# Miniprotein binders against a7ua95r516to809: the designs that were tried, part 14

Target 1, 294 residues: a7ua95r516to809
Amino acid sequence: ASLSLLSISDLVPDLQFIFFWMSNAIEILYFIQQKSPAYMQTIELMDDKAGSKESLLSATISANEEAMTILEEVIMYTFQQCVYYITKTLYVVLPGLLDCNPFGTEPSSEQCRRAAGVCVCAVCVMPEAVRRVVSVFQTTSDLLQQYQVHSEIQSQMFAYLFFFTNVSLFNQLIDKGPARGWFQRSRVLQIQASVKILLDWAKGAGHNHLAQKFFAKFCSTVTILASPPQQLSQMSWKALCAEHPSLKPVQLHRILTQYQLMAELGPLPIWQPSSEDEAYIYRTVDLLESFENH
Below, E stands for the ipSAE of ESMFold2; O stands for the ipSAE of OpenDDE; V2 stands for 0.75 times the mean of E and O plus 0.25 times the DockQ between their complexes.

## First folded at step 32 (miniprotein)

Design f2 (at its last read DockQ between E and O 0.83; V2 from the best seeds 0.81)
Fold by ESMFold2, last read:
Structure f2 (fold): chain B 294 residues (1-294), chain A 101 residues (1-101)
Amino acid sequence: as target 1 above (294 residues)
Amino acid sequence: SPELKEIAEELRELAREFAEFLREAFELAEKLGDPELFREFLRLLAKFFRLVLEFLRLRAELKEKGDPELLKEAEKILKRAKELIEEAREILEKAREELEK
């Protein structure tokens, strides 16, 4: 409850322990995968007199399968434990991205003026909330590289971390956004800038394709909300669905409703759902994303 | 818990020893043409990593509950792991002697 497991730095010793066993199991699994086929081939080429060759081969296959099974279980368990601990810290730090100002606060503005030169301080300054999220991703990346974890497993881990990030941010925005004023245009532009910082980190870390795939729903939401009224009011429901296929009809409807309230627009005929989609805009069970099913 | 940390470190050292023994065993099995040595070390590998998995789960439970009785179970796991490493060492010594002939 109030334990000091809130910061990623407090979790590093546990992650180091878990990554050691993950990497060790992977290395040994690879070793036996490389050696076992050749040895089994040698047994198959042996002269068979009383069926002893088949018995020896069968016993060797069984021992190999048993060893590979337990190594795979260790890898799976350690992966799940890493994801569990890392996402606990992400869950705590992610909501702050929706309230922060990446364009600079008064202290950053003062420092920029005193430094006598940089009017684009928002580009140079990362707010604390964004730094906390980036720190989780960067620490994870550093540990995976330190323990020489296979690149495919690194990709799988970041795929899940980006998925988790998308679900958390989207659900917070949809659920708490009206009460927190997060649909106001200035706030949306700040959120868009914060997300760009995360996407830039992912690109620099070699995970651009994963971030593009797994952030799609949240990015589409922010893109729509950030669009100028002149541009967005020209797009039909069908065009918006085509441009943003990651959004379910109920989600797109909710986003457009909040946009109308923010921009003080009345109902727009071109935003009426298609006949096929109209029944789906009432499916509130589909409004929020699941951490378990997506 | 410094006791659990020490057990974890000893287990890591046993893992490093076992990995070295495994590599040597496979080389010796090839040189001697001894498929039973190869198969024996696959069985020892499975047993060792079953103990590792038990330890990983036990450590996670201990961090959650803080039950000191789980520390005694961790000590039993380490003892079994040491017995496996000694068995591996004895098998390798016999294989080395066979090759020296």
Scores: ipSAE 0.792, ipTM 0.940, lowest interface PAE 0.5, mean pLDDT 84
Fold by OpenDDE base, look of step 32:
Structure f2 (fold): chain B 294 residues (1-294), chain A 101 residues (1-101)
Amino acid sequence: as target 1 above (294 residues)
Amino acid sequence: SPELKEIAEELRELAREFAEFLREAFELAEKLGDPELFREFLRLLAKFFRLVLEFLRLRAELKEKGDPELLKEAEKILKRAKELIEEAREILEKAREELEK
């Protein structure tokens, strides 16, 4: 099946299946965790021959550990599967976010069929490319709520999804941005507006802190690129490092170099890396973000 | 496949039944002071969720490869799961009978 046809809606049945087992395993695990200590105490209080009691206790502990271990494995596996399916969908829709013109009058083609009129909900007024990304996150949120998945697991899932999104967008912007003209101010402003819509959605969904944390690198990059040349040319390397701590020296150096080329500013001594950072700006292996660092 | 969907639905129903049995078993074990009942249900739980995990992996593989032999394995898993649920039911029935004595 062409990756292009994979809508989040097509994955809903699979995700529902996985979320059922995730939620079920979590519920059972929690139940065991609550009951086991009291039960162990009951065994400890039994007036049985010392050797029989210890053996029974040991056997019960072992059985409890085995049960908990397999439940944890189910939770972990289902979590990984959810992430796998959702990230595949994100992989398809995320590039559209960088090419999106949120200021364009493209009519929201998909009439929200639920309202007799043009739905003016926050999602329906979004640019199509942004809406597709938001739809992935919203569907994920809705399913997590539907199956009453524990809040910690929800947070971990969104943390990973935001991490993945940030890595994907950042790497695409750094690698392909110059060639695709995404470093042009007009395009950067479009990207900035699109990301703001996504962040506003995340805020509305209760994930503001996670979004701010995990999108920091991409947002910093966009912020620098969106800065007017007059303003950015007055900022020293040290000031930029301090303002954008999420960027590695090699990343900041690349961004500034590409900005300089795009804006035709010539060499700016004020952007020269410090002696401490000079060795790091040549670490090209650190230029792109890794998906494995989460 | 429709067959895999059916197996998945049946396995979900078994999971619901098992959760109910587990709760009841723990309550009965507390009332009876029977730590062996508790241990037995923990063992059944572990066996059941091993089958669930196997099924989850199998389903993922079937989605990727489309191997019809995997459907036969899914049917075997469901059969084993049904057997475990029946075993759990029988154990609970015995425990209920003991409580009524």
Scores: ipSAE 0.820, ipTM 0.941, lowest interface PAE 0.4, mean pLDDT 90
ESMFold2, look of step 32: ipSAE 0.774; ipTM 0.925
ESMFold2 (binder alone), look of step 32: mean pLDDT 82; pTM 0.795
ESMFold2, fold request of step 35: ipSAE 0.750, 0.755, 0.776; ipTM 0.911, 0.918, 0.931
ESMFold2 (binder alone), fold request of step 35: mean pLDDT 83, 82, 82; pTM 0.800, 0.796, 0.797
OpenDDE base, fold request of step 35: ipSAE 0.803, 0.804, 0.805; ipTM 0.934, 0.934, 0.934
ESMFold2, last read: ipSAE 0.756, 0.756; ipTM 0.917, 0.917
ESMFold2 (binder alone), last read: mean pLDDT 83, 83, 83; pTM 0.803, 0.803, 0.801
OpenDDE base, last read: ipSAE 0.804, 0.804, 0.805; ipTM 0.934, 0.934, 0.934

## First folded at step 33 (miniprotein)

Design g1 (at its last read DockQ between E and O 0.88; V2 from the best seeds 0.81)
Fold by ESMFold2, look of step 33:
Structure g1 (fold): chain B 294 residues (1-294), chain A 101 residues (1-101)
Amino acid sequence: as target 1 above (294 residues)
Amino acid sequence: SPELKEIAEELRELAREWAEFLREAFELAEKLGDPELFREFLRLLAKFFRLVLEFLRLRAELKEKGDPELLKEAEKILKRAKELIEEAREILEKAREELEK
């Protein structure tokens, strides 16, 4: 029942079953799509001496549509089930990303522990909290490749997983950041370093474009918070909006307010919202993001 | 549960056989000039994957709730899936015999 008991490794058997049927349905769907046009053209070129050509074509189209519809339903359902299981695991591990210190990480493997003074390996560089998130993404990638899921579907899955990750991290930071001390500069720099590890994983896995697109809001937030006070205080509200279009006015306003408190800055006239944005900076219904894909 | 795992494995084995049947059915339909054979296999395919979808949903429910009554429904789904595969085999065998003439 507890979310803390559901690691990605515990879910592998269920994911293997679901990915098998997803992949099987995708391959059969593409086979039908490749074969049906040629076959229907053959029917259209037939001699229509009995007057049954149109009836035969109509029945064949109908049967083809029925088969393709159910295959698409299987693909959609299995996709949703994979996302459900994977995001349950992500939800549990993502908050730790905001609390970890990637600059002082101890080696996690026995081999790195025994040779800590001799060499540095990839496992020794990655903090435990980041490793847990990467493990979810890597396991998902490995399973998608193992079952030869079409690359378009793999991209759609990672698009959603990155979207979910962005929403979860952004909402946690905005909602809990003041109480947890996450707006302190040393913490923001640690968060920035941890996110860079995730972005590097995504680039190495061939998903750089998806990560750039779907992490934009969280990355913009961390970029602003990590900026030196002297540099940020010289950027106007309009300039910040232009450089960070993924942030809504209420979100940018909240981020700058927290920055001002952290840096012990008084009110800054240059950060005054434009007249048109002033109506939106208090729209608290727009502050947190929805996990729903509208 | 072990029973659900066994049913899932049997259903998976049927999927491998189905893919080969479908490829052969398309080929035979073209060689025989028999559009009804193509249409018949598409109908059987749709029925088979409707059972697969039903099983997927039922398995998810069983994993969450553990209701033994749902296991009986899973067994019925497997029985129907096996009957569809046997029907596909019979149709394919008849088509092969026609081609040999």
Scores: ipSAE 0.783, ipTM 0.929, lowest interface PAE 0.5, mean pLDDT 84
Fold by OpenDDE base, look of step 33:
Structure g1 (fold): chain B 294 residues (1-294), chain A 101 residues (1-101)
Amino acid sequence: as target 1 above (294 residues)
Amino acid sequence: SPELKEIAEELRELAREWAEFLREAFELAEKLGDPELFREFLRLLAKFFRLVLEFLRLRAELKEKGDPELLKEAEKILKRAKELIEEAREILEKAREELEK
């Protein structure tokens, strides 16, 4: 099936299946963990018939560890599968966010139109490209809640999804931005507005801290690119490094170089990297973010 | 496939039974002072979730490859899972009988 046809709705049955097993395994694991000390203590308090107590204790510990290990494997596998399916969907819809014009009159979602008129909910007023991305996150949230998945696992899931989203958007912007015109001020402002809508959703969903943390690099990039030339040209390399600590020197240098080209600015000595950073600005291996380092 | 969905639903039903049996097994083990009961139950539970993990992997592979032989393996997994739950049921029944004596 072409990646283009994969909607989050198509994955819901698979995700429901996986989330069921994840939730079930977590519940059972938690039960075993909570009860394990009690039944171990029961064995310890038994009358020591010559060597039988120690052997029983050892056998019970082994059985407990075996059960917990396989449950953890199920939880880990199901988590990975959820991430795999959801990130595939994100991969398809995220490029649309960079091309989105949030200032245009885009029609409300077809789903809200079918019910009882123009829905004015926060999701229905979103641009279609933003709504598609938000729909992936919202569906994930709804499923996690439906299956009562532990809050820590929910946080880990969203942390990874935001990480993935940031890496994907950042890499696309850095790599394809100049060729796609995403570095043009008008386009940057559109991207900034679209990201703000996404961040506002994350805040409303209770994930503000995670969103701020994991979108920092992409947001910093967009902030720099959205800055007026008159303002940005007054900022030194050191000041920009300090204001945008999430950016590596090579990344900041690349952004500024592309900004300079786009804005038709001459050489700006004030943006010259420090002698300390000069060696790092040529580390092209560090330019794009890796998906593996999470 | 409809068959895979049926197998998946049956495994979910077994999972619900396991959750109930786990609570009961613990309670019975405490009342009887028999930690061996709980140990045996944990062994069976571990075997069941190994089958679940195998099924999860198999389902993922079946979705990608569409190999009909994988459906046969899924049926075998379900059969074995049903056998395990019956073993657990029998253990619990014996424990209940012992508690009534």
Scores: ipSAE 0.811, ipTM 0.935, lowest interface PAE 0.4, mean pLDDT 90
ESMFold2 (binder alone), look of step 33: mean pLDDT 83; pTM 0.800
ESMFold2, fold request of step 35: ipSAE 0.776, 0.775, 0.773; ipTM 0.935, 0.927, 0.927
ESMFold2 (binder alone), fold request of step 35: mean pLDDT 84, 84, 84; pTM 0.816, 0.816, 0.816
OpenDDE base, fold request of step 35: ipSAE 0.788, 0.788, 0.787; ipTM 0.925, 0.925, 0.925
ESMFold2, last read: ipSAE 0.736, 0.774, 0.773; ipTM 0.922, 0.926, 0.928
ESMFold2 (binder alone), last read: mean pLDDT 84, 84, 84; pTM 0.809, 0.814, 0.810
OpenDDE base, last read: ipSAE 0.787, 0.789, 0.790; ipTM 0.925, 0.926, 0.925

Design g2 (at its last look DockQ between E and O 0.81; V2 from the best seeds 0.79)
Fold by OpenDDE base, look of step 33:
Structure g2 (fold): chain B 294 residues (1-294), chain A 101 residues (1-101)
Amino acid sequence: as target 1 above (294 residues)
Amino acid sequence: SPELKEIAEELRELAREFAEFLREAFELAEKLGDPELYREFLRLLAKFFRLVLEFLRLRAELKEKGDPELLKEAEKILKRAKELIEEAREILEKAREELEK
């Protein structure tokens, strides 16, 4: 019950608090890392009064390591907390992306209507389900920029969020797709259009490479399912494996099997797995993606 | 809770003060040639961010459980953090006085 009410806006105060400490700890860590070598050198250049120099150096090294360790722990903890809150929000809004019709006339966001009338910005013209997902990413980006979080940490954050999004969408599509009709060509084309809007946003936000990398599996799945039967039936198992290297043999086999059922195609010998892959197509443990492998 | 928000804001203010003190301490340590001052501030920094980490965990737990006793613990953390900032201030004041001699 409580998860359905979680909007990204409700998490903003918590995220702001966490991002403050993340940014602060990073800034201080870099400051120490830049200053520490000079101080160690200063100690090394001091006159050696009977073992006092070595003890002072050792004590200073120990204090430096302790300070850096706790700062790294704060950075790691805050990163994990941000990911936790943002992924919870994504978990709620991502299913809507699979059900949305981007070709329908959905009303523009209420927020843009209140401020300036009909906003024609790229976000306002998005379907509501897509806009909700994009809003999570945009809010994350805005907060990271607001707190001037280091670019490497920003990249790691978006890498994980895209990874999570891909795993979530892929698993939902594979597991629930047949039952929900998401494998029907008309629905697949809607999903493909929705994902394209998301990828276009990621490109505009400067995350094109990360998006292409981490959405590869979901995009491959959607591409196969969106392919006309006349085209896909001419592609061999080996050709499909080569074009979609992000898919495991068991995943490709599952997609093709469900496609065959949906399209009412007879047995297609050309889609028969190779002798090398035949053992792997039955590894059901590898069918769904794991959230832990990142 | 409003009280937790207030504690959080006070801790942010303390963090800003501490960052300023840390910068000044490093500058003074260089001018004085006093590596002990540097070491002392590194120890204070470690203690301060341990308290910050404890508070972050406590805040997360309080959000999930809503236990009012956790608010008392947050107040204790803030008190300890204030004491550390005051200690840092006193150390810096002594170091400034030494530089003026």
Scores: ipSAE 0.816, ipTM 0.940, lowest interface PAE 0.4, mean pLDDT 90
Fold by ESMFold2, look of step 33:
Structure g2 (fold): chain B 294 residues (1-294), chain A 101 residues (1-101)
Amino acid sequence: as target 1 above (294 residues)
Amino acid sequence: SPELKEIAEELRELAREFAEFLREAFELAEKLGDPELYREFLRLLAKFFRLVLEFLRLRAELKEKGDPELLKEAEKILKRAKELIEEAREILEKAREELEK
């Protein structure tokens, strides 16, 4: 049944099947790309005694292009299918990251007590919700390695998974945060600690550059929300824009509005947008991020 | 679904055979100086991977819809794939014989 596909472990047989065909098509495409130029040169240097060399070259080029096109279609389709199955799993497990407490109710050990503001991969500081997300990434990494998928394709897949993760977390925080109480400072600190665990996994897995690139918007949001009121209220709008360039004006404005409400700093705006940004802070069409990146 | 799993396993084995044939075909085409051998294997490769793409799409549809009629289509794909591999095998055997002359 479809309900058995909520866990990444239930998807492994399907992913193994799809990765086999992806890897097979990639290897054959690469083989053709490496061999074809030398073979074409051989035909070009051929004795054209019968006058058929140009027709032979044209037919061979056409056959190459046909084969390569079909292999590329298989690669694209299998990549899309992998991403589809993996992101369906991520979609189910990511919201739990916003509700979990990596510190527990009361820390029971020195290691657990020191988890605030630092990420460690210990049992007492990796809640089940974080473990579920990490499990999706780790299982994906293990399968890509098992089937020896080309390293460029592995990077593209994790780029998309991190992009999807950032969009999903950011959109849910912005859209549902007020109703769910996620803008309360204690919750934001818990969210910040949980995201640090993900970033540490990405660094240890060799994907630090991709994670830094694609999580910047969500991390900036959480960093602002986690800031002490005394520190944040001393920063101008210009300073915040400079420190958080990944945030659009409408997004920064929404984050600061929610911060001011939760910190009970009164109704008068503390952070005044620059004249350049004033036209953009109410563009609600730009508030949420798109899952499609053209 | 058990029948679909069997078809998928057979198709994977045919893919492994075809990859071996392809590598040997490129080597033989170079040794024989035969551009038609290279071109013929590329055409068979294209036909085979068109069937693979068709199978992948059909498998995804079967898992979503559960329509047992799609299983009969999968069986036809496997039959066509077996015919292509046999054709590739015959061409490769003839090329080997030609080289030994």
Scores: ipSAE 0.754, ipTM 0.916, lowest interface PAE 0.6, mean pLDDT 83
ESMFold2 (binder alone), look of step 33: mean pLDDT 81; pTM 0.784

## First folded at step 34 (miniprotein)

Design ctl (at its last look DockQ between E and O 0.71; V2 from the best seeds 0.00; counts 0 for: pae E 6.3 > 1.5, pTM O .745 < .8)
Fold by ESMFold2, look of step 34:
Structure ctl (fold): chain B 294 residues (1-294), chain A 101 residues (1-101)
Amino acid sequence: as target 1 above (294 residues)
Amino acid sequence: SPELKEIAEELRELAREWAEFLREAFELAEKLGDPELSREFSRLLAKFSRLVSEFSRLRAELKEKGDPELLKEAEKILKRAKELIEEAREILEKAREELEK
């Protein structure tokens, strides 16, 4: 019996506990913020026979500030713990997106193409690898809504999850792509289709703006790699940088190098970096992204 | 691990009771115009919030290390949380009696 793989369903009881405490702390913090002005006005109106009113106001303000500070710390810590558990499950399931074939069932894809004239089933097919990632996101969304976590915190949670997903997929593609064959044209098109399914989930869940923002680097990479050679070969370095501002020069250079190898193209003069960017295209320390938010 | 799960469930139930206490406490403090009652509720809230933070830290350490000594610390946290709930109940009872007048 080998060690069991981490799954989101195994973590639900722990996540329920952490989300409950986080939601409780947020609710109490918000309640104190709403009531504090009215309460202080009540103290201001009371009789001040001995001049003790200022001391009582000071003590009340101090107690509320202490409570709010502690609640903010609880919220931050529980948020980090939720993210820790959820990203552990994401780390396990994300590599499968780079290996799966979203076009993959011959009866579904071919039958739909012939019957409809426009293939809808190929777009609607969700491979198991994509389903596992969506399940993590959907379970997280369901828990956040079940415990009525404040919408701002829900947005911050998904911002981080999308950031983590982007870093993980980008780093694996760049680092392992040559050995795994992920730069081959057919694989890139499969990866593009799988990411489209994730982006569609994010749009349907109300997080489209976050996904567009935090997936930008990985999506730019896949867009370049999926481009037809006739079109990409006509785009200068300057044009590519302008179209894909999320990519650092070292990253764009590496992507173009892998594209050239995959397409069996020689060096193209139009892809020569600008003089300013030439200083940066060999900085391998800048190639992979950090999991820490910048 | 099973004992830690049971302690976590008890803390969740105590937190629900705390949410009810807090709503009633602020309503009573507003109706009575008694700033000392509000200060006492805020003090107890701060203590309860610190216990939640400590339990979250302890749970993370227990999952990483699996140290059985951490279970004893978790039981101490639960005991302190129950003591805070009793203090809160006493304060609410006094406030309810004062309002009835």
Scores: ipSAE 0.045, ipTM 0.475, lowest interface PAE 6.3, mean pLDDT 77
Fold by OpenDDE base, look of step 34:
Structure ctl (fold): chain B 294 residues (1-294), chain A 101 residues (1-101)
Amino acid sequence: as target 1 above (294 residues)
Amino acid sequence: SPELKEIAEELRELAREWAEFLREAFELAEKLGDPELSREFSRLLAKFSRLVSEFSRLRAELKEKGDPELLKEAEKILKRAKELIEEAREILEKAREELEK
């Protein structure tokens, strides 16, 4: 099936299986880690019948170490598989977020219309493109909760998914934005509104800190682009760097250059990079974010 | 493959049984204070974890290749998992009997 047709709903059966094993492996690993010291102490307190105690202790340690190693591998593997499938789904739906007009009329939620009851859930009132993205995250959250996955693993998974989403959206905006008109103020405001809905969802889901951290680059970019020319033209390079520390100099320079072109402002001396940053603004290799850095 | 789905479902059930077994086994081991029993459960745990890892790998490969040989391997893993659970149940039952004495 073409990647373009892959929905999160289609992956749920597979994800359920993976989450089940991941959760069980985590639970077992945690149990061994917590109980192993008690077992060792119990063995140590036993009467030493002719060296049998040391042998038993050694055997128990070895067995636990082996079990933990295997469990860690299972956890890592299942985690990677979950991320792999979920990010594939995100890859398909994320471009729609940039093209979304959240201010447009009636949510064509055909699916909610067929259910006789007006689902007034926050997701049903979202624009379709935003809803698709949120659905991926919500499904992930629901599965993690359903299988009672350890909170740390949940946090790691959302951290990665937000990271991936930020990288994907940022790279698309920087690379394709000018050509697609996403740098136009009206379009930027649409993007900003769409992202706000996503961030509000993340806040409601208890992931506010992670979302703010990992979406910082994309949010900074959108904030700059959404700024009125009159306001932005009064901000120095140094001030913009300080206000948007998540952006590399090359990224900020690119955004400002494209903003100048779009707003027909011409070259602004106030936006000239500092002497310290001047060497970095030409590092085009650092322009786009890498998926490998997480 | 419907067959693979069935195997996966059976393995999920077995994993649930295994989790219950492990909880009970560890509780029993704590109550009995028997380090040998604890060692036995740890060995069983390691064996089961290996099977889980193997199955997870096989499942990933099966999705890519749809190979009948991989299906046979999955069936073997399922069989081994069933045998392991049965062995574990026997050990647990013996431990329960010892606790009642």
Scores: ipSAE 0.040, ipTM 0.544, lowest interface PAE 3.1, mean pLDDT 83
ESMFold2 (binder alone), look of step 34: mean pLDDT 80; pTM 0.749

